# Ledger of designs, part 27: VHH binders against DNA-(apurinic or apyrimidinic site) endonuclease (APE1L)

Target 1, 364 residues: DNA-(apurinic or apyrimidinic site) endonuclease (APE1L), of Arabidopsis thaliana (Mouse-ear cress) (q5xf07)
Amino acid sequence: MKRFFKPIEKENSPAAKKPCLSPEKRDGDGDGVEEEKNQNEPSKFMTWNANSFLLRVKNDWSQFSKFVSDFDPDVIAIQEVRMPAAGGKGKPKNHEELSDDTKVLREEKQILTRALSSPPFGNYGVWWSLADSKYAGTALLVKKCFKPRKVYFNLDKLASKHEPDGRVILAEFETFRLLNTYSPNNGWKDEENAFQRRRKWDKRIVEFLNKTSDKPLIWCGDLNVSHEEIDVSHPEFFATAKLNGYVPPNKEDCGQPGFTPSERGRFGATIKEGRLVDAYRYLHKEQEMESGFSWSGNPIGKYRGKRMRIDYFLVSEQLKDRIVSCKMHGRGIELEGFHGSDHCPVTLELSKPSSEMEQNQVSN
Key: E = the ipSAE of ESMFold2; O = the ipSAE of OpenDDE; V2 = 0.75 times the mean of E and O plus 0.25 times the DockQ between their complexes.

## First folded at step 12 (VHH; framework vhh_7d4b_2)

Design p3 (from n6 with K98R G102D; at its last look DockQ between E and O 0.02; V2 from the best seeds 0.00; counts 0 for: pae E 10.1 > 2, placed apart)
Fold by OpenDDE, look of step 12:
Structure p3 (fold): chain B 364 residues (1-364), chain A 118 residues (1-118)
Amino acid sequence: as target 1 above (364 residues)
Amino acid sequence: QVQLVESGGGVVQPGRSLRLSCAASGFTFSSYWMGWYRQAPGKQRELVAAIDSSGGSTDYADSVKGRFTISRDNSKNTMYLQMNSLKPEDTAVYYCARDYSDWRFDYWGQGTQVTVSS
């Protein structure tokens, strides 16, 4: 007995046209309250080399999410995203978009998208600078209330161009720029490609800094260099480190990648030329053996307990008086606070600009 | 223990081809970028080719671009270097290497000799 459910005709009750009361032209003398657009700019920053962002989402996300919730950064700079850019084989790559070109990549994209859409991350805009494969790559998360004026993905500030391997994201705010960077590693050997690549990179960074001197800079990320002996846990170990007995022909290139005299020298010169201040070292004059390093070696083998500070917040000298805190959030040799990475988060807090400094920048 | 074992080297005439193999063991091969290096007499060791963990992305030195092809079979834990149109300048010891992170190679094979001579 097929009971014919008669569709109840929903009577379209006539929506009463509320009379458009013509707003009387009150000639109010609009005292132009110059809305002091107190343009709230970011003041809390975090940088973190994730050593695969997907792996962190899969394995370590609860801990990391709690950390982000507790610290509540305005900006999160991520390095080593290790997700490929969109675009199939033989097609142009879109380095701003996660690949969904395969079933697996689509699923992975969904996992990341879901994670970043959930609290506390749902309140952030996300920018990607991706490599062509699961390699390197960076991401920038900015709270939606602090939307950047411009975002670039290269050091030349060219639209629609990306640095190779997705190594940079440059966000421009009203009073400063933020550069997220994953610097190329120098490698162990003077391989025409590794040492030269890093030297070229360092040169490009200096050129960038010279071209961008018109606005203060916050430069953050994994810069793959420890500046001074105080920035490594075992200076002698790192200075004399060698791979499989290989000794570079130049003494300036000897030692652990990231801690060669040449790398350290170039980094120091870069900071000086760019008039940058190492925010962490500015506040922390002494070595902190437990919490003074952003990278920790594998708990197994010769690098057990070996640690380096290679993740930075470098700020223009103009911002140095605004530095409130800069912290390494990893501790010990067991990767506490590293959230599954071999890098720990580094945070920077800046004070709000004093009203007096805003007046002097408008008058010049 | 991590092991990399190269094979396939030899003596060939200019214009000929060789295929090198690198057998990997003691680690999850499919999780790592890999590379081929070479060292000629009196020269520094140089990167010849690199390949990502999946084999989907490759890079080559300019000197070998268009002639050499790096590939991998993750099911066999093996990486290959097909070397075509060999030149005397390609004479070197070729090394297989594991990239643990961003061009930081932490393990190397013993190398295989490639000699290109008339």
Scores: ipSAE 0.018, ipTM 0.344, lowest interface PAE 7.0, mean pLDDT 87
Fold by ESMFold2, look of step 12:
Structure p3 (fold): chain B 364 residues (1-364), chain A 118 residues (1-118)
Amino acid sequence: as target 1 above (364 residues)
Amino acid sequence: QVQLVESGGGVVQPGRSLRLSCAASGFTFSSYWMGWYRQAPGKQRELVAAIDSSGGSTDYADSVKGRFTISRDNSKNTMYLQMNSLKPEDTAVYYCARDYSDWRFDYWGQGTQVTVSS
C-alpha cells in the first residue's frame, strides 16, 4: 500500500475575500529598484501546543475556532501537530507536506484541510514542518495578506537538511523574523541520550542566535522549560519531582523535566546571549496564580493544580517598546481555556510599525 | 507504535452499570500512569479518573467519585473503568489515555460511546 500511490493534486482555495489595507507608500526614490516596504505586517501573534493538532481538529475544534475568531490573530504558531510527512518508496520524502500515503492518512489529511479551509482559517496560508511519524511537528498559519518573504525549516539557512522531528519553522517578514519551535522535552533520565538531545538542541539555538541578522527576532513556541521559580505554581514540588524514585547522578539534572537547574541555567544564558526579552515576564513582574501558566497537570492525580509556564514569546530587545500585551489564555486548575490540550494559547500583540515611520531611522 | 483501544460502551438506562476496557500495546504499560477522559457533544473533554503505574494510587473527578472505579491489570496491558449508578449526565464518548511523565496525556484511544437514557 505504502509508496505505490501517486499523490492527489488539489487546488488551493480562492484568493482572500478582503485584502489587508496597506498604509500609504513613498514612491519617490529615483535611482534604483527597491523592494516595496510592507507597512501592513503582522502585529497579533498566537502560539499553541495543540497536543495533538489532529485530535483538536477531530474533537475540540469549535472551542479553538471561536477563540481564533474572537482574537483574530495574524499569525498562529502550532506545536505537536503529530502528522507524518509525505513521501514513500515511489517519491522523495517531503517534510513540508502532509502524508496521504494510506487511506487513513488521506482521510486525516482531508479532515485537517477541510477544517483549515473553513472560517476563520480560510484566509490563512499554512506551512508544515513534519516528522516521519505521528510525532512532534509544527505548523505556521499566516493570514494571506501578510505573506512572509521566505520560510525556512532549519536553524542554519545554509544547511541542506530539514530540522529533525519538524521542530522548526522560521518565517522572514519585511522587518522581522518569526521563529516557531517545539523544544524536545528533557526527560527524567539520560537514557537514550535524552539529556544530551536537549543540550544539543539548546546549543543549536544559541548558534542560531549568534548569527548576524539585520532583522529583530520573535521566537515563540513550546520551549519546554520554566525559567525561574515565579514561572511554576509549586517550585518545591517541581524541584524535587522524580520518576518512580529515580535520582539522576548530577544534582543539576534533578527535578521535573523543564525545571531542572541545568535547563534553567542554559535558558537564562540563551536569553542573555540572544539579547532577548521574555515578553510575558517583561509585562507581568508579579506571579499570577490564576492565569500565569501555559501548561497544566491533570486535574486528577499528583499533578492536580501543578502548573508551569513553558510556552513563550521571546523578542529581540529592539522590539521591547512595541510590546502591547502578552497573555496566557488558560485559567485555574481545571483546564479552562485549554481547548482540549494540556497547553493553553499564548498571545502577543505588538504596536504596528507606523511608530518607526514617525521617528528618525535607526540602523546598526 | 502506541495503541490504545477502548471497548465496553453502549446504551443503558439510568442507574445501570457499564465496564469499560482499554487494551494497550506498543509501550511498557506498567511504567505509565493511565487515565480515562470523557467528552459530551459540544463540551470540553474532561479527565474522569487516573491510576498510577502500579495501580496503588487512584484519583477521580468529583462528579464520579464513589460511583466509578478505575483499575488496571499490568499482566494483560489493560485498564478498566467500572461505572456504577449511571446518570444521563454521564453520556459521553470515553477515551483512555497514557500519562506522559505523570503530567500530561500524550496518547489516546479512538473512544467508546456511553449513552445513558430512559
Scores: ipSAE 0.006, ipTM 0.402, lowest interface PAE 10.1, mean pLDDT 82
ESMFold2 (binder alone), look of step 12: mean pLDDT 85; pTM 0.852

Design p4 (from n3 with S105E S107Y; at its last look DockQ between E and O 0.01; V2 from the best seeds 0.00; counts 0 for: pae E 16.9 > 2, grease 28.4 > 24.2, placed apart)
Fold by OpenDDE, look of step 12:
Structure p4 (fold): chain B 364 residues (1-364), chain A 121 residues (1-121)
Amino acid sequence: as target 1 above (364 residues)
Amino acid sequence: QVQLVESGGGVVQPGRSLRLSCAASGFTFSSYWMGWYRQAPGKQRELVAAIDSSGGSTDYADSVKGRFTISRDNSKNTMYLQMNSLKPEDTAVYYCAKEGYDWREGYWDYWGQGTQVTVSS
């Protein structure tokens, strides 16, 4: 019995012409209180090389979460995420998204996503700059209340382009830029153009700094270089460090990667040319043997007790008077405060801009 | 080609001893730090002992300090791990490792296939 449900014709009720009430000219002198949107910008920053972010989530997350809760950074810059970008075999990679292309990677992505959705991290937006494999990569976490105006993943400020290996995230705020960086390691040999790669990188950084001088910069991350002898625990050890059976042809390339004369020289030149201030060294003029280093060697073996400061907050000279604190939160040789990494968190706190400085930036 | 071959693993009761050996070839053994790693089920691989190229300096994880002794015989291209007073928590695959200083790959660049050590009552 085919019950023919007749479609009930909805009668087109006539649209009653609402009378155009003539807007009376209320001459209200609305003193437009320009709500000075004192756009609250980030003032507390943290950088941390995680040496695999997944491993930290799996093994060290409670301690790290407590640290983040206690310090309450507005921005968290992470290096060495070591998660692959999304994109299956033969497909273009999306370097802004964690891979879920395999069952294992999907599970890993879920673990990370769950961790970052939980307190204290749930209040942060997350940006990824990932490598094609479980190598390098960076992440940037910014409190949702401080959303960047723009985010780039390359030094050229091109949309949808990523630096190789996911080495940078550039966030633009109203009054400053923040560059998260994982610099390539110089390596021991000129094999595979390791020295040339680093030289090229340093050159690109200088070019970037020159092109971005219009706005103050906070440059942070693992820069894989110790600037001066005071920035390493054992200067003689690092200066004379060698790969077995290899001596670089140039004396300036001799020593521990990250502490060769050439690397140190280029870094010093970069800071000078960019008019940058090393925030930690600005506040700390003397060597602190217990807490003056961001990297520490394994507690067992050749590098026991060997430590380097290679994680930085570099700020434009214009911001130097705003530096309140810059701290390395690791200490000793047993990796206390390193949260399972061989790097400890480094933090920067800036004072609020004085009302007088806001007026001078609008007039130029 | 670098080769590391572990031996001496087995099943032992708590309080007993084992001696592991690592035979090395394909590189100048006497020029490198050597180490022992272990990996327990569901845990990360951890360095338990290291020895310098000459054998004059040794380091240990706190968990094995006073119980384990790392040594080497450069004339035989062999490293040893004497494990005394074994505990159930020492149950793991033990790996011989060669010093590698590629900042990209970590402090160790070559590993053996491992030898199983099981401590059970």
Scores: ipSAE 0.407, ipTM 0.756, lowest interface PAE 1.5, mean pLDDT 88
Fold by ESMFold2, look of step 12:
Structure p4 (fold): chain B 364 residues (1-364), chain A 121 residues (1-121)
Amino acid sequence: as target 1 above (364 residues)
Amino acid sequence: QVQLVESGGGVVQPGRSLRLSCAASGFTFSSYWMGWYRQAPGKQRELVAAIDSSGGSTDYADSVKGRFTISRDNSKNTMYLQMNSLKPEDTAVYYCAKEGYDWREGYWDYWGQGTQVTVSS
């Protein structure tokens, strides 16, 4: 008991509640879990590249909060958090915690903490996977009644090293795994080894998929690639796009980042190797020009009306018959449904394992 | 205890070849991506070549593509770098490195002591 039970005496700087958005670090659930431990697992999922989660919370939060209230997802996967990890300047680095190392970062952490402590988010546990600067980063929110058994922050579970850009959260549930990733953008030229970095990332994904255990996978996030011509609004525009006239040396690297032949080919191979189903495309065989894209170009300038599908739910084939819906919630060319981001939310709903629900998804 | 031991560096004239070796111990070599990095005087350390865990896929910096070849022999826990058509710009200390996602470097990565390659005259 000693001094560890002494009451708090005073506060340092403005803070609402430091641990409010801290992820819970447990290696699984215990037999003593209380309330609503459901026989079923999460079945309603959402992924969203927030294109600065902090900025969305500060400036654009009301519509997204309403959307979440109405859809009521069990799991929310966020990409592009763009907040630095705790630690540094004489402290151990902790990639799972928001930095409060400066007055500004403490205030920003408080802004995020308040938002995620308020309805509809108060019933979610939060896991952060963060870079060492305002760059990349991901988050996973899971309703507390569906707490995952284990959460990992790299693709190699045997390595103790956290993925340094915060691009990976892997959550294991009782009968399936959920992978939230923010794939690195290919870039227009191989500056700072950008093309090599993307190819190495894609290869590491394949290696992860080939080491798969016996649990099915739901892989979601901003994968920074459009698979086929149906996945972009203007195939010729994207296939011939150049940055200021620059032409990469290899023709397979030419075109819009996310729509180069090399990226598309590797993505197709990855889906095949992982035995994965693209849930949206499985349900939607025709191009949907109003709502069939998850990323949109700026409404002003040469990218007006130019849109790509680069945010996915890819599921193991054994989950195929449980796919009830997969929807992109952005509409048109004026960013309706994007909630201030250049990406819109994408949702997946799986049927429960009951025989009646499973039969509804089999088309045969 | 992870150990990476580089060998094969030396002084050579432009246009000649060298072969570097990296002997690895203290971990399951065949489970990891491996890479060669170099640091020239006054420059930051840069990735030169990388190879996947099976040896089936390789990547190279543009400055060495077509001249350098990375390979590995998982039965010998050894990685290699064949350096052909060497240029004065290739002068650097060369390091082998064990990598996960961070193919550059971090406090969790292990590096060898390096081997000097000098291309002059």
Scores: ipSAE 0.000, ipTM 0.184, lowest interface PAE 16.9, mean pLDDT 81
ESMFold2 (binder alone), look of step 12: mean pLDDT 87; pTM 0.882

Design p5 (from n3 with S107L; at its last look DockQ between E and O 0.44; V2 from the best seeds 0.00; counts 0 for: pae E 7.7 > 2)
Fold by ESMFold2, look of step 12:
Order: sequence, then structure tokens, then C-alpha cells
Structure p5 (fold): chain B 364 residues (1-364), chain A 121 residues (1-121)
Amino acid sequence: as target 1 above (364 residues)
Amino acid sequence: QVQLVESGGGVVQPGRSLRLSCAASGFTFSSYWMGWYRQAPGKQRELVAAIDSSGGSTDYADSVKGRFTISRDNSKNTMYLQMNSLKPEDTAVYYCAKEGYDWRSGLWDYWGQGTQVTVSS
């Protein structure tokens, strides 16, 4: 009883309150209202091309689960889910829901659902963006205490069209947007319009960046391109790579998919036009041969020891002073830290906006 | 259509040698890496050895280094695996494999039917 007579303004500062799902010491007494909306936003992010998420859940889940438990991310962005969307044979198509149209798909949906209902994943809401087959697809997991204001599945958030192959999830939070993409692979030849599709995708990304510059952006995912020579282990190998001796007619399309001059040039222009910072490279100016790559070739064969950085966190320049860490968690050439994928997890940590806390108004 | 046909397997005593062959057809053999996999009962397939398109570069799993030699004859569209100092642990079905077209998929997208190698006393 006597506690209700004391003023509580001294311990109501935003710095004294923690996110509801963070296992840290708690300052002061809790009250019925969080002091500031800005304090209830994610600051720890992970992106991972699981190649395939279904196979990782079936075969490698204990490894990945431990990694997630140890890092404790607020947001997990997944690429290459490789599960088909619900709908078919008289059922409405729903690209946000896993298919259970067959006994096998129902069982696989149950496998994924059970895995994501168990620790550490039970504290996350899940969004799917799925293709029509076991191909591509993305997922976004967000701790339940950080529920986004809106989630979109296309680069034109006013359109009703779902992005092809489930390559886009856009989550809007109060003060920033998070974009999870699985960029199309350029391919070795312009067959099935592969080069043209990649160019159109890159152009649509630039259009999105221009239309949504009103808020800071965190753009992550498998972007299927290494920006500069420092982003590959063997620049000459990748620059001169050919499939079966084939040489594209345009020299700017020659080389390893993901390391052609055309892809690299467009990526550089995209970063510049979007006023984005490559968080990893911002913090790590020199090449790190042990852990500086997010994709690794098979340890036996043509690509042994050949590695690329193609998974990114690109953040708006407004956020650059908040970048605490950006790490690739794979090491060496034997897929250590890859958890069964040919890509390793990449993480981003942002600091809290401590210098602006007093300027934020109390939400009531 | 790609075809890979393994031969040369058999039953042999420990310490002896066998030479496996893989006859290839349906693709430009000299343009691709080739490899040998093996699969013991109850185990997953493991890549044993790989050889580049010209035969100039080879790579081996640690368990067979110094005992096995991969080679190829591009004029005969044939890959070989010379297996010396065979051990009971080498008992498996051996498969030849062809490099795939997609740099992000497995390096090996076509497989033979396999040839049995059994090392016993």
C-alpha cells in the first residue's frame, strides 16, 4: 500500500525498460504502460539462406536452434524456404500459407509448424511468402513483442499482386522498414530471360527505394551478388568463370553469376541511389579470409575454397551510427557454421537510439 | 541424355587393388569435372574423389588420400579410380558423377547405377 504514495517518475525513463522477450536484468518496477514506442522495436537481426529451409528443419535443426538461442535475434529473415503455397484444385491460392494439399505436404507443414512452435522459436510470429512449388520462397520470424505494424509481400505495397516466387517480405515498424529479399540468380546464359529478369528485379528494387525513402530501411537477404573484388575469395577465378566454355555476347555479362560486371555495377548504383550503407563492409574495411564470406562452394570439386559474400544487411545512412556489429558466421572452406546450407547466417546488431530518447514523446 | 556406366567392382582381399571405370555419353565429357562417390550400407553417399575437365587438378576425401588415384581419358570419354591398399572400410557401392550446370546447385547432377566394391578376407 505505501508504495502508491511515492512518485515513480524517476524510474519511468525509457532506458529503465527492456523489451518483453529479452532475458536481461530489469530496471525498476514495471508499470502498465511502456514509456516509449521507439524502445519496443527490434535491434538484433539475422538473415539466412537456408537452401532449403525444409531440409534444415529435417536434418540440421539442432545446430540452427542452438545458434538462434545463443544470438537471440529479434528478427530472423529466411530465404529459400522451398515450400509451396496453399491452394489448388478449387481451393483459393494463398501465398502466405504452407500447402497441405497432399499427405506429404501436410506432413512437411506439420514438421515446420512443430519446429517453429518449440524453443527458441515459440516466441516468434511467422510470415511466409511462398512460390507455387518447392522453389525459392522466404520467411520472416519476428519476436511477438515486436509485432510489425504492417507486412507486405511485394515491392509495390499499394498493389494487390504477390511478388513472383515469394521473393519479398516487407515489414513496417514504427520508425523503420525491414525488407527481406531473395534476389533472382543471374544465371550463366540469358536463357529463360535470366539476365533480363535480374535486370528488371534490380530496377524494381531501385524504384522501391525511391518510393519509400520517407523512413529508414534495413534491407537484408540473399542478394545474389558480390559487390567488389574484396567480396570474393578469388576475384580472377570468378571474373573468368564460364559454364562449359560458354561466353555471353556482352562482356559485361561474363563471369560467375553474382560477380559479372553488369551485376556489380547495378548493385553499386543501387546502394548509392538508395543512400544505403553495407553494414558488414562499413565495419570491416579489409578482407577477412576466414570469415568474410556468406556463401561457400562445395569442399570437393571445382569450387573448393571458392567463396563469395552475397548475403547482406544494407541500411539507410541515417542508421549507420547505430551499427554495433555485422557478422558472417561461417568460417573456412569446410562449411563450418553453415548449419547444412551453402550459406551461413549473417547478423546485424543496432544500438538503441540513446541520444534521442528525451526527444521522443510519451505515448498514451 | 546423360549416361554414366560404372564397372570394375568386385570382391577383393584387404591390401589389394581395384580399378573402376566410368563410361560417359550424352554430353561433352571434356567440359566437366567428374567425380566418384561411394555409399556403404546404412550410410549417406560421400564424395571420394574429383577431377577437373582436363585431368590437371584432382581432389580427394581424407579417408582415401594416398591410396586412391582419379584419372580420365577424354579421348575415350572415360573416368577411372585406381584404388590401392584397399581396406574393409572401403566396402561400398561406387558411383560416378558429372558436374552440374548451376553453380549454386550440387556440383554433381547425374549419377551412374554404381558398382559394388567389397573388401573382405
Scores: ipSAE 0.014, ipTM 0.456, lowest interface PAE 7.7, mean pLDDT 82
Fold by OpenDDE, look of step 12:
Structure p5 (fold): chain B 364 residues (1-364), chain A 121 residues (1-121)
Amino acid sequence: as target 1 above (364 residues)
Amino acid sequence: QVQLVESGGGVVQPGRSLRLSCAASGFTFSSYWMGWYRQAPGKQRELVAAIDSSGGSTDYADSVKGRFTISRDNSKNTMYLQMNSLKPEDTAVYYCAKEGYDWRSGLWDYWGQGTQVTVSS
């Protein structure tokens, strides 16, 4: 006996027309307290090549979490996330979302999501720029109280486009832009193509800098280049480094990728053209052998004790007077402070803008 | 094509010794650093020993120093790992590795299939 429950028709009671009371024009002299929208912008920054973010979450997360808690960065720029973008085989990729297309990837996504939802990271918004595979990729964490006005994932500032391999995240704040970058390594394999790839990249960076000169820039990340001899632990070693059986056709391309004359020259030219200041080198004029490098070779083998500064904070000249500190947080040759990566965190602290500098930017 | 073939793994009691071999082919063996990695269950692969191209320089992880000895015979294109005073914590798959200069692939490339070493009572 199928009891047909008749739906009770709820009677539409007529919405009483509340009378439009004409608000009397009180001429109150509202002293417009210009709420000084002291728009609190980020002032503490960290960049870190994680060499697989998942591995750090699995193996090194407690130490890293403590470091983040102690330093309390407003922005965390991560390179080499090495997680694939969402989208199964034959489907369009979403480079802003971690893949869950397989059981394994779903579990990995859950691990990362859980870690980033827990203190101290729970207070950050997270943006992803991912590769199609477990390669490269970047992430940007920004405290929720400092929400960017815009976020782009390419150097052309186009919506819904990503740089190949997820190499950039560009966040726009009120008074400055922050560019997280994982630059392509010049490499040894497919030598000609690798060199051309890096040259093309460097050119694109210069083009970007020229197009974005309207606002100060904080450019950070693993830029895969050591600028000067002071930026490597063993200049002769790196200058003479070679792949067995390969000789670059140009002398300027000889040496360790990241330290060839060509790469160094292009980087110097880029900094000059972009009117950028190397924040670390600005504060640290002398070589610091223990804590002056962001990358360190494996403690065992050929690269034991070999170190490079390849992770940067570059800031527009307009911001140079605001530089309070810039530090490499790794030390020694045993990867102390590297949190399981071959890169250590690099931090930047900027002073708050003086009230006088805000007035001069509005008048020009 | 580069090939690395590990051998000599097995099950041994604590305090015993084992000798691993890696036969290399497809490249000029005497021109490259070689190394031994190991990977324990649920752990990351770690470099435990390395040897330069000539065999004149060797490095070891602290965990194996004084117990393990890496060596090579360039005339035979073979690398060795003598493991003495084995401990349960040495239980892992051991991999032969060749020096690589590709930053994208790390400092080492061309891994063998590995050989299982189990140290148990």
Scores: ipSAE 0.357, ipTM 0.727, lowest interface PAE 1.9, mean pLDDT 88
ESMFold2 (binder alone), look of step 12: mean pLDDT 85; pTM 0.856

